Miniprotein binders against q53ft3. Designs and how they scored, part 136

Target 1, 195 residues: q53ft3
Amino acid sequence: MFGCLVAGRLVQTAAQQVAEDKFVFDLPDYESINHVVVFMLGTIPFPEGMGGSVYFSYPDSNGMPVWQLLGFVTNGKPSAIFKISGLKSGEGSQHPFGAMNIVRTPSVAQIGISVELLDSMAQQTPVGNAAVSSVDSFTQFTQKMLDNFYNFASSFAVSQAQMTPSPSEMFIPANVVLKWYENFQRRLAQNPLFW
Short names: E, the ipSAE of ESMFold2; O, the ipSAE of OpenDDE; V2, 0.75 times the mean of E and O plus 0.25 times the DockQ between their complexes.

## First folded at step 14 (miniprotein)

Design J27 (at its last look DockQ between E and O 0.63; V2 from the best seeds 0.00; counts 0 for: pae E 4.7 > 1.5)
Fold by OpenDDE base, look of step 14:
Structure J27 (fold): chain B 195 residues (1-195), chain A 83 residues (1-83)
Amino acid sequence: as target 1 above (195 residues)
Amino acid sequence: SPIQEEFEKLMERAEYHFEWAEKYYELGDKEYALMYFEFAARIFRKAAELAKKNNDPESYKEAIEYAEEAQKYAEEIQKELEK
C-alpha cells in the first residue's frame, strides 16, 4: 500500500505490517537522512473517510523510541515529503505505535503509517519543522530521487542480443523508462508539486 | 472551566491547521492546503458545537466564522484542482 523513499537509497515498497492498520519502514543510518518521501503505491486506496498519519521514530537519549507525527497522506494527497533532519532530538507525542514491540537498533529510525479516520487525523498536529519549507528544496530533492532511479534502472539495461531468455519475466524497453523520466522532469519543471 | 479549556484547545488546533493550509498553498501544494483547510473547518465546527452546548454564543459565532472561512478556502482550492 505504501512506499518510502530516501534520496540516494532504494525505494522501499515492502512495509512491515505491524497491525491491520499500521505499517512500518526501517530507515538505517537515519542521521544522514534529511528528507523522506512517503507515498501510496496506487494499488490500494484508503477506504472512504480514511487516510494515513505518518510518524517518525528515533531513539531518545535513553534509547527509547520517540515517535513524532510528521504529517499525513490521503487519497487526495498520495505523496508527501518530510524533513526529518531536525527531528533527531526532542520529545515525542502520543502515537499509535507505542504498544507495539518493534525491534530497533540505535542507528535505525522508523517511518510509521497509521491508517486512521480523517476525523481523527484532523485532531492531530504534526511537528512544524517536518514540513518542506520551499518548492526549491522539494524540486532538488525530487530531482535527486529521479536521477537515482534512472541510474539504477539504466544499470540493468541490456541489448536484445544480450538478453537471456526468461519467459517468466516481463521486460520494459529502456526507451520507455527514458521517456517517462523526460516527461516527469518536464512536468516537474512546470509544476514542482504536480504529483 | 474545563469546557472553555477544551474549546480553546480545539480553536488552537484548528488555527494550526489553518496556518499550515495557508503555508502549503503559498508553496503551491494545493492538495495539502486543501486537506489542512478541511481539517481546520472540521475542528472549528467541533469547537462551535462545544460552545453551543456551553451556551456561549460569542464563542460559537467566532468558531463558526472561522469554520466558514476555512471551508470557503477549501472549496476554492477544490475548484482550482478541478481545472
Scores: ipSAE 0.102, ipTM 0.582, lowest interface PAE 2.7, mean pLDDT 81
Fold by ESMFold2, look of step 14:
Structure J27 (fold): chain B 195 residues (1-195), chain A 83 residues (1-83)
Amino acid sequence: as target 1 above (195 residues)
Amino acid sequence: SPIQEEFEKLMERAEYHFEWAEKYYELGDKEYALMYFEFAARIFRKAAELAKKNNDPESYKEAIEYAEEAQKYAEEIQKELEK
């Protein structure tokens, strides 16, 4: 349902579903992360009247999770960039993940997405309004997102001789992904808002 | 009173959303601007319902006027996005 992208890292598309309406991505080595992109994969939209509240969790000095509301994603805003560099010493807020204990190693933070009613989301206030909207931030982060997506997709490339017969599956030639990547990068360099 | 205290907290929350909606609109993020104007309108209407229950027509009028203003901005932005 969701993806999570950090510049210079492979995209994560397999969230840990910790409840019917709650999804989590691990962020190892979170101290080196300044921005994270949360996006909908496009295969499963939110039900009508619902959206996603996006939380960031990191261990405090006692090793206990500190959760902070970063912002939201919805069918009308299916992706957003959040700055997390200034949040690594913050304090917790009320959140829907409270009683969920997840085994955590040192230096691993989490992104949590809770599917909620829009009316409930409207009653929440994100910490410091971490969402990023400047054109400079968009173009830099988008460039890293393109690189990450290309690396991810290309990691599944297989030659025709290596293919296992699977007539029920649809396949996309790898050169289509490369052409899309090159075209998108060219258009982004000419106009960061062309899309 | 506890009802007036809740009303004031709702108004502050809605005004915060309204302010950020304006900021996102200025930055060109129309999708976030739309979202936050709609959030503001929802919360202003909730505040109006509390004022109605508290038999406070002055506060009701104030909250409804802000809700309608936020809704108007949201509708204008929605039309811009649907072109």
Scores: ipSAE 0.212, ipTM 0.682, lowest interface PAE 4.7, mean pLDDT 77
ESMFold2 (binder alone), look of step 14: mean pLDDT 90; pTM 0.891

Design J3 (at its last look DockQ between E and O 0.01; V2 from the best seeds 0.00; counts 0 for: pae O 11.4 > 1.5, placed apart)
Fold by ESMFold2, look of step 14:
Structure J3 (fold): chain B 195 residues (1-195), chain A 83 residues (1-83)
Amino acid sequence: as target 1 above (195 residues)
Amino acid sequence: SPIQEEFEELMERAEYHFEWAEKYYERGDKEYALLYFEFAARIFRKAAELAKKNNDPESYKEAIEYAEEAQKYAEEIQKELEK
């Protein structure tokens, strides 16, 4: 029903189902993670009037879980990016994962998804602005892509005097765009949120 | 006094969702903007019902007006998402 993606790691699609309406993903080495993507996988939508509350859990200094509400996924918002880098020392919040059959390893954080009525979700207040705006992310990605292309291409620039008598023009070799595109694709595939 | 405290808590929670809905809309996240306006409308209506039970017509009017405003924004955004 759900997927969980961390940059540079394989997509997790086999959530631990800890109750009929509750799902958990383990995040080993969580202190190195800045962002997590949570999304709906298949052709099974939430039932009408329902959605998913998304929680982040990390172990405190005694190994006890601390849970925080990150935000929501719904049929109308089936995927979201959450910033977790600033949450690893935050206060816990009310959560529905108490007394669950959950394996809790002190060095492993968790993403929890609780399928709930929209009316119940409306009563909850997520921690700050953990969800990342897709437009802001797109703008930042676009700017970093443009900067990357300019820096890469300009390192191959040659003056027109090296090719023709019009020295005020600069040219780039025709294959620079392809080389840049291949490098950017590779980097993005390895780290979809590298920016 | 406990009923008034509950009313104020509901209004504050709904206003929080309303403000975040506006922020998500300004950022271009129409899907979250819609969700949060709908959440705000639900909670404002709950506050209005409480004010009605407490026989407080001014608080009822305030809560209903905010609920209708939130719902109107949600409907407008829904139409934008449907093209």
Scores: ipSAE 0.425, ipTM 0.784, lowest interface PAE 2.4, mean pLDDT 76
Fold by OpenDDE base, look of step 14:
Structure J3 (fold): chain B 195 residues (1-195), chain A 83 residues (1-83)
Amino acid sequence: as target 1 above (195 residues)
Amino acid sequence: SPIQEEFEELMERAEYHFEWAEKYYERGDKEYALLYFEFAARIFRKAAELAKKNNDPESYKEAIEYAEEAQKYAEEIQKELEK
């Protein structure tokens, strides 16, 4: 149902379902993470009248998890970007994950998604500065993600002379990836919210 | 020259991945460390090939040595993950 994306890391599409209505992603080395994208996979929508409250947890000085509400995802807003770099210290709020025994390591934070009624979500207040409110921040995050993807993809680029025939494998010309990248950058520059 | 600029760009990108690989390894994230060492190795090799094409044996040597180092670390981590 949900995906989690950190720039420079593999996309996570397999959340741990810790309850019928609660999902958790592990974020190793959370101290290096500035932003996280939470998105719906598009396979299963929220039930009518429901959405997802997105929480972030990190260990406090005592090793206890501190959970904070980042924001929301809904059928109408199936993705959101959150800045977590400034949330690595602070006070926790009420959260739906507190009673759950979730295995944690000191270097691993978690993103929790709680499926809740939209009416209930409307009464909740996300922590300040968690939601990427500026177009510039969004653009910067997207650019870093794109650069990482391009670097990843281009690192596998080989000349035709270097290719080993593999009839069962499909190949994409590097120029196609570059063209896509350039087009995406252009669209992003024109409208950061074009998708 | 444009070729030299491209070489330096590749080297910088590879070094960036190498540094992150080290950071991930130090933090115990071996899977990410492995991934980024592999990235570094591949990009360093590309830099090396570019240097070779440009008849720059010194740059080639530098790039290939870094590629081998990155590959070595990747292989070591891979072995650790298989235990």
Scores: ipSAE 0.000, ipTM 0.243, lowest interface PAE 11.4, mean pLDDT 79
ESMFold2 (binder alone), look of step 14: mean pLDDT 90; pTM 0.895

Design J4 (at its last look DockQ between E and O 0.41; V2 from the best seeds 0.00; counts 0 for: pae E 3.1 > 1.5)
Fold by ESMFold2, look of step 14:
Structure J4 (fold): chain B 195 residues (1-195), chain A 83 residues (1-83)
Amino acid sequence: as target 1 above (195 residues)
Amino acid sequence: SPIQEEFEELMERAEWHFEWAEKYYELGDKEYALLYFEFAARIFRKAAELAKKNNDPESYKEAIEYAEEAQKYAEEIQKELEK
């Protein structure tokens, strides 16, 4: 029903169903993760009037889970990006997974999805800044792309004397833009969620 | 009183959703903006029913006006998404 994706890792599509209405993904080595994408696979929608509350859990120093509400997915918003980098030492919140007492190793966290009535979801307040707008992610990606292009193009810069005796101009080899574009497109085709 | 405290908590929660809906709309995430306006409207209506049950017509009017505003924004965004 659900998928979970971390940039640079294989997508997970086989959630552990821990109850009729509760699904969990394990996130090993969670300390290296800044963002996670949670999405519906598209074959099974939420029932009418229902949606999914998305939680993040990490083990405390004793291996006990600390759960925090990240935000929501619904039939009308079937995919969302959540920032978890600031949550790895936060306080817990009210959550529907409290009966799950699975002790985990210190480096494994979980994403939990609880299927709930929209009225119940509305009563909850996610931790601030957890859900990241797709526009915010695109803006950050675009800024990194611009920096990458500048650094790559600059590595091929030549002095004006090396290209032509016109002393007032700086030039770059024509193929620098093509090399950058080809590298970028290859990376994007292999992992469209890299950043 | 406990009922007035519950009303104020509902209004605060609804306002939180309303403000995030506006932020998501300004950022171009119309799907989240729609969701959060719908959540705000639901909570404002719950607050209005509590005020009605408590015979507080000024609080009822306030909550209903906010609920209708949130619902109007949600309906406008829904039309934009269906286009």
Scores: ipSAE 0.348, ipTM 0.760, lowest interface PAE 3.1, mean pLDDT 77
Fold by OpenDDE base, look of step 14:
Structure J4 (fold): chain B 195 residues (1-195), chain A 83 residues (1-83)
Amino acid sequence: as target 1 above (195 residues)
Amino acid sequence: SPIQEEFEELMERAEWHFEWAEKYYELGDKEYALLYFEFAARIFRKAAELAKKNNDPESYKEAIEYAEEAQKYAEEIQKELEK
């Protein structure tokens, strides 16, 4: 249902479902992370009147998890970028994930997504410094992300002659990926926040 | 009074949403702007209802006016997104 992306890292599409309505991504070495993108995979939309509250968790000075609301994703806003670099030493509260026994290590932060009613989401206030500060920053981040993806995908490119028959696998032509990349770049240039 | 405190809390929250809606709009994130204006409108309406229950017509009027403004902006953005 959800994906999580850090620039320079592989996309995470397999969230740990810790409850019926709660999903968690682990972010190793979170201290090096400035921004995180959370997005819907497009496979399952939110039910009508529902969305996702996106939380970030890091250990406090006592080693206890501190959860902070970053923002939201919805069917109308299926992806969002959050700045987490400024949150690493802040104060937070135990919200939807606070009662859950989630295994943590000091160097691993977590992104939590709680599926909630929009009305309930409206009653919450994200931390202000988690918002994107500028379009330029977002564009740069997105570009790095795209480049990373393209480089990753292209590393697996083989010619038809080099292909080993694998009937159980589906293949995507590299030109399709390239077209997607070019289209995405064009859209990004036109509207950096188109998604 | 507890009711007044709750009213003020709602108003502050709605105002937060409203301000961030404006910021996101300025940044070009119309989808988020829309969402936050909608949130603002919802919470302002809740504040209005609370004021009504408390027989505070001035607070009610204020909250309703802000709710209508937020809703107006949301509707305008929605139209922009549909083009």
Scores: ipSAE 0.597, ipTM 0.856, lowest interface PAE 0.8, mean pLDDT 84
ESMFold2 (binder alone), look of step 14: mean pLDDT 90; pTM 0.898

Design J5 (at its last look DockQ between E and O 0.53; V2 from the best seeds 0.00; counts 0 for: pae E 3.0 > 1.5)
Fold by ESMFold2, look of step 14:
Structure J5 (fold): chain B 195 residues (1-195), chain A 83 residues (1-83)
Amino acid sequence: as target 1 above (195 residues)
Amino acid sequence: SPIQEEFEKLMERAEWYFEWAERYYELGDKEYALLYFEFAARIFRKAAELAKKNNDPESYKEAIEYAEEAQKYAEEIQKELEK
């Protein structure tokens, strides 16, 4: 039903279902994570009048979970990017996960998704404004990606004399694209805000 | 006093969603703007119901006017998304 993506990690699509209406993803080594993407897989929509409240949980100094409301996903807004880098020392918010018996370790945080009526979702405000504009972030990411690709590809351009001649055609070695992709992903893992 | 405090908390929360809906709209995120205007309208109407039960017609009028404004913005954005 849900996916969770952290830069530099494999996407998670197999949430732990801890109740009929509650889903959890584990985030090992959470202290190195600055952004998380939560999205609907598209296989099962929310029932009409319902949506998902998205929470972030980290253990406090005593190992007790601290839950904070990040924002929401709905059928009309099926994906969202949340900034969590500033939340790891914040105060918790009221949350629907307090009755769960989820096993925790000190360096594992969690993303929780609670399927609720829209009226219930509006009972709190997100801590700060953790939700990043998906349109603005996507546009900025795309522009930076295009600039980066142009500079990288141009630095590895080859002449036709270096390849099998083909009149009226231009060729780019496949390794240019792969090197660009590998460098881009590595930089996101090192500095998620580099774009 | 407890009822007035509850009313004020509802109004503050609805205003928070209204203001952020405007900011999301300015940034081009019409889906989040729509969601937040809808949340604001729902909360303003809850505040109006509380004011009505407390026999406070001035607070009722204030909350309903804000709810109608938020709903109008939500409807306009919905039409933009359907184009």
Scores: ipSAE 0.336, ipTM 0.739, lowest interface PAE 3.0, mean pLDDT 76
Fold by OpenDDE base, look of step 14:
Structure J5 (fold): chain B 195 residues (1-195), chain A 83 residues (1-83)
Amino acid sequence: as target 1 above (195 residues)
Amino acid sequence: SPIQEEFEKLMERAEWYFEWAERYYELGDKEYALLYFEFAARIFRKAAELAKKNNDPESYKEAIEYAEEAQKYAEEIQKELEK
C-alpha cells in the first residue's frame, strides 16, 4: 500500500504491517537522512473518509523510541515529503505506535503510517519542522532521487548482443527509461509539485 | 474554565492548520493546502460547537467565522484542482 524513499537509497515498497491499520518502514543510518518521501503505491486506496498519519520514530537520549507526527497522506495527496533532520532531539507525543513492541536498533529510525479517519487525523498536530520549507529544497531532493534511480537502472543496461535469452523476463529498452527521466525532469522544472 | 481551555486549544490547532494551509498553497502544494484548510474548518467548527454549549456567543461567532473562511479557501482550491 505504501512506499518510502530516501534520497540516494533504494525505494522501499515492502512495509512491515504491524497491525491491520499500521505500517512501518525501517530507516537505517537515519542520522544522515534529511528528507523522506512517503507515497501510496496506487494499488490500494484509502477507504472513503480515511487517510494516513505519518510518524517518525527515533531513539531519545535514553534510547527509548520517540514518535512524532510528520504529516499526512490521503487519496488526494498520495505522496508527501518530510524533513526529519531536525527532529532527532525532539520530544515525543501521543502516537498510535506506543503500545506496539516494534523491534528497533539504535541506528535505525522508523517511519510509521497509521490508517485513520480523516476526522481523527484533523485532531492531530504535525511537528512544524517536518514540513517542506521551500520548493527549491524539494526540487533538489527530487532530483537526487531521480539521479539515483537512473543510475541504478542504467547499471543494468546491456546491449542486445550481451543479452542472455530469458523468455520469462520482460525487458525495457534503456531509451525508454531515459525518455522517462528527461520528461520527468522537464515536468519537475515546470512544476516541482506536479505529482 | 476547563471548557474555555479546551476551546482555546481547538482554536490554536485550527489556526495552525490554517497557517500551514496558506504556506503550502504559497509553495504550490495545493493538495496539502486543501487538506489543511479542511482540517482547520473541521476544528473551528468543533470549537464553535463547544462555545455554543458553553453559552459563549462571542466565541461561537469567532470560531464560525474562521471555519467559514477556511471552508471558503478549501472550496476555492478544490475548484482550482478540478481545472
Scores: ipSAE 0.479, ipTM 0.804, lowest interface PAE 1.0, mean pLDDT 83
ESMFold2 (binder alone), look of step 14: mean pLDDT 90; pTM 0.902

Design J6 (at its last look DockQ between E and O 0.55; V2 from the best seeds 0.00; counts 0 for: pae E 3.2 > 1.5)
Fold by ESMFold2, look of step 14:
Structure J6 (fold): chain B 195 residues (1-195), chain A 83 residues (1-83)
Amino acid sequence: as target 1 above (195 residues)
Amino acid sequence: SPIQEEFEELMERAEWYFEWAERYYELGDKEYALLYFEFAARIFRKAAELAKKNNDPESYKEAIEYAEEAQKYAEEIQKELEK
């Protein structure tokens, strides 16, 4: 029903189902993780009037689970990005998972998803509002990366008359970089998540 | 006192969702903005019902006005998403 993605790791699509309406993903080495993406696989929508509350759990100094509400996924918002880097010392909140934490070491955390009525989901507020605006944030991040690359590459531009002979080195004409920049910009405007 | 504390907690939570719905809308996340305006409207209406049961017409009017405003924003955003 759900997937969980961390940058640089294989996507997880086989959640541990700990109850009919509760799903868990393990996050080994969670100290190195800044963001997680939680999404619906698209094969099974939520029933009418229901959605998913998304929680983050990490072990405290005694090895006890500390659960924090990150935010939500719904049929109308089926994918969300959550920032967890600021939550790794936070206090716990009310949660529906009970003692379902299977963490045996201090380096393993969990993402929990609880399928609930929308009215029930509103009973708590997310901690620090960890949910990130996925479209706007991805677009801004991507535009900054694009500008950074173009500015960096352009800083090395020289005319052919200014080039030092280097027959073993390959060169890329500056207009190729410009064409890539323009093409990438156009694709980003059409679909911010294409990359 | 317990009823007044519950009313104040509901109003604070609804306002939190309302304010974050506005921020998500400004950031272009219309789906989260819609969800949060709907949550705010639900919670404001719950606060209004509590004020009505407590025979507090001033608090009832305040809560229902905020609920109607949140619902209006949600309806506008829903129409934008249907385009």
Scores: ipSAE 0.336, ipTM 0.744, lowest interface PAE 3.2, mean pLDDT 79
Fold by OpenDDE base, look of step 14:
Structure J6 (fold): chain B 195 residues (1-195), chain A 83 residues (1-83)
Amino acid sequence: as target 1 above (195 residues)
Amino acid sequence: SPIQEEFEELMERAEWYFEWAERYYELGDKEYALLYFEFAARIFRKAAELAKKNNDPESYKEAIEYAEEAQKYAEEIQKELEK
């Protein structure tokens, strides 16, 4: 149902479902993370009148998990970017994950998504500086992600002469990736919300 | 009174949503602006109901007016998103 993306890292599409209405992504080395994108995969929409409250968990000075509400995702807002870098020393609030024994390591933060009624969501107050909604910021983030992907993919590029025969493997020509990248950039420039 | 305190808390929360809705709109995030105006409207209405129960017509009027304003903005944004 949900995906989580950190710039320079692989997209996470397999959330841990810790309850019927609660999903968790692990974010290793969270101290290096500035922004996180949470998005709906588009496979399953929220039920009518429902959305997702997005929480961030980090260890406090005592090593105890602190959960903070970052913001929301809904059918109408299926993706959001959150800045988490400034939250590392904040105070926690009441959260839906408090009763759950979620195993965590000190270096791993968590993104939690709680599927809730919109009315219930409205009764919450997210941290003010977490949601990043500027088109420019989103475009920049996406560009960095794309560049990272391209660089990663291109690092594995080999010439045909360098290829080792592997009949069981499928190969994608590098030019296809490049074309995709260029097309994506063009689309992004035209409409940052084209997806 | 406890009721007055609750009313004020609701109003503060609704105002928060309202202000951030405006901010998101200015930033070009109409979807979040819409959501937050809707939230503001919901909470303002809740505050109004509380005021009504408390026989406070002035507070009721204030909350309703803000609710209507928030709803108006939400509707306008919704129309923009549909174009």
Scores: ipSAE 0.494, ipTM 0.807, lowest interface PAE 0.9, mean pLDDT 83
ESMFold2 (binder alone), look of step 14: mean pLDDT 90; pTM 0.901

Design J7 (at its last look DockQ between E and O 0.47; V2 from the best seeds 0.00; counts 0 for: pae E 2.5 > 1.5)
Fold by OpenDDE base, look of step 14:
Structure J7 (fold): chain B 195 residues (1-195), chain A 83 residues (1-83)
Amino acid sequence: as target 1 above (195 residues)
Amino acid sequence: SPIQEEFEKLMERAEWYFEWAEKYYELGDKEYALLFFEFAARIFRKAAELAKKNNDPESYKEAIEYAEEAQKYAEEIQKELEK
């Protein structure tokens, strides 16, 4: 349902489902991370009247997880970028993931997505410094993200002659990915926050 | 009073959402702006209902006015997104 992306790193599309309505991504070496993109994969939309609250977890001075609300994703806003560099210290809460026994190491942060009613989401207040500060910063981050994705995808490109038959796997032509990339670049240039 | 304190907390939260909505709109993120204006409106309405229960017509009026303003902006953004 969800993906998580850090610039320069591989996209994560396999969230750990820790509850029926809760998903977690691990972010190793989180201290080097400035921004994170959380996005819907487009496979399963939120139910009507529901969205996702996006949380960031890092260890506090005592080594205990501190969760902070970054923001939201919804069917209408299927992706969002969050600045987490300024959130590596401070105060937070244990809700809604605090009751869950999630194994973590000090160097690994977590992105948690809680599927909630929009009404409930409205009752929460994201941390202010997690918001994007400028369009330019967002554009630069997005560009790096796209380049990373394209490079990753292209690394697996094979010609038809090189393909090993695998009936259980579906293949996407490289040109489709390229077209997608080009279209995305165009849209990004027109409106850096189109998505 | 506890009710007044709760009212103020709601108003503060709604105001935060309102401000963030404006910020995101200025940044060009209309979808987030829309979402936050909607949130603001919801919370302002909740505050209004609380004021009503507390027999505070002035607070009620204030909250409703802000709710309507937030809703108006949300509707305008929604129209922009539909073009």
Scores: ipSAE 0.250, ipTM 0.682, lowest interface PAE 1.9, mean pLDDT 81
Fold by ESMFold2, look of step 14:
Structure J7 (fold): chain B 195 residues (1-195), chain A 83 residues (1-83)
Amino acid sequence: as target 1 above (195 residues)
Amino acid sequence: SPIQEEFEKLMERAEWYFEWAEKYYELGDKEYALLFFEFAARIFRKAAELAKKNNDPESYKEAIEYAEEAQKYAEEIQKELEK
């Protein structure tokens, strides 16, 4: 139903369902994470009148989870980017996950999504500034994704003089990757919503 | 009064959503602006119900007017998203 993406990591599309209406993604090495993207996969929409409250959990100095409400996803807002770097020292909030039978991993942060009535979601107040502008945050995330892709692909570059024969393998010239990167950056700067 | 204190907390929360909805709209996040205007409208209407229960017609009128304004912005943004 949900996906979770952190820059430089594989997208997670298989949430741990910890209750009928509760979903969790694990975030190992959480201290290196500044932003997360939470999105709906599009396979199962929320029932009418419902949406998802998105929480972030990190272990405190004693290894106990501290949960904070980041914001929301709904059928009308199916993806959102949340800044979590400032939250790793923040205060906990009331949350629906404390009574659930979640396997604890104190050194791992978590993203929790609770499917709730919209009226119940409105009664909550997210931590301030957690959700970022989709235009600015999408552009920032996309630039980091582009940088990551280019650097990754370039790390495998070899000159023709360095190549060994591998007749069953396909290769692409490195300048094709660079041209793709430059074109995508240009288009993104002109219209962050192009696709 | 517990009811007056609850009313004021609801108004404050609804105003928070309203103000952030405007900010998200100005930043170009029309979908989140729409959601926050809708949340503001819901909470303003809840505050209006409390004002009515508390026999406070001035507070009732204020809350309903804000709810209708928030809903109108939400409807306008919805039309923009459908275009």
Scores: ipSAE 0.426, ipTM 0.793, lowest interface PAE 2.5, mean pLDDT 79
ESMFold2 (binder alone), look of step 14: mean pLDDT 91; pTM 0.902

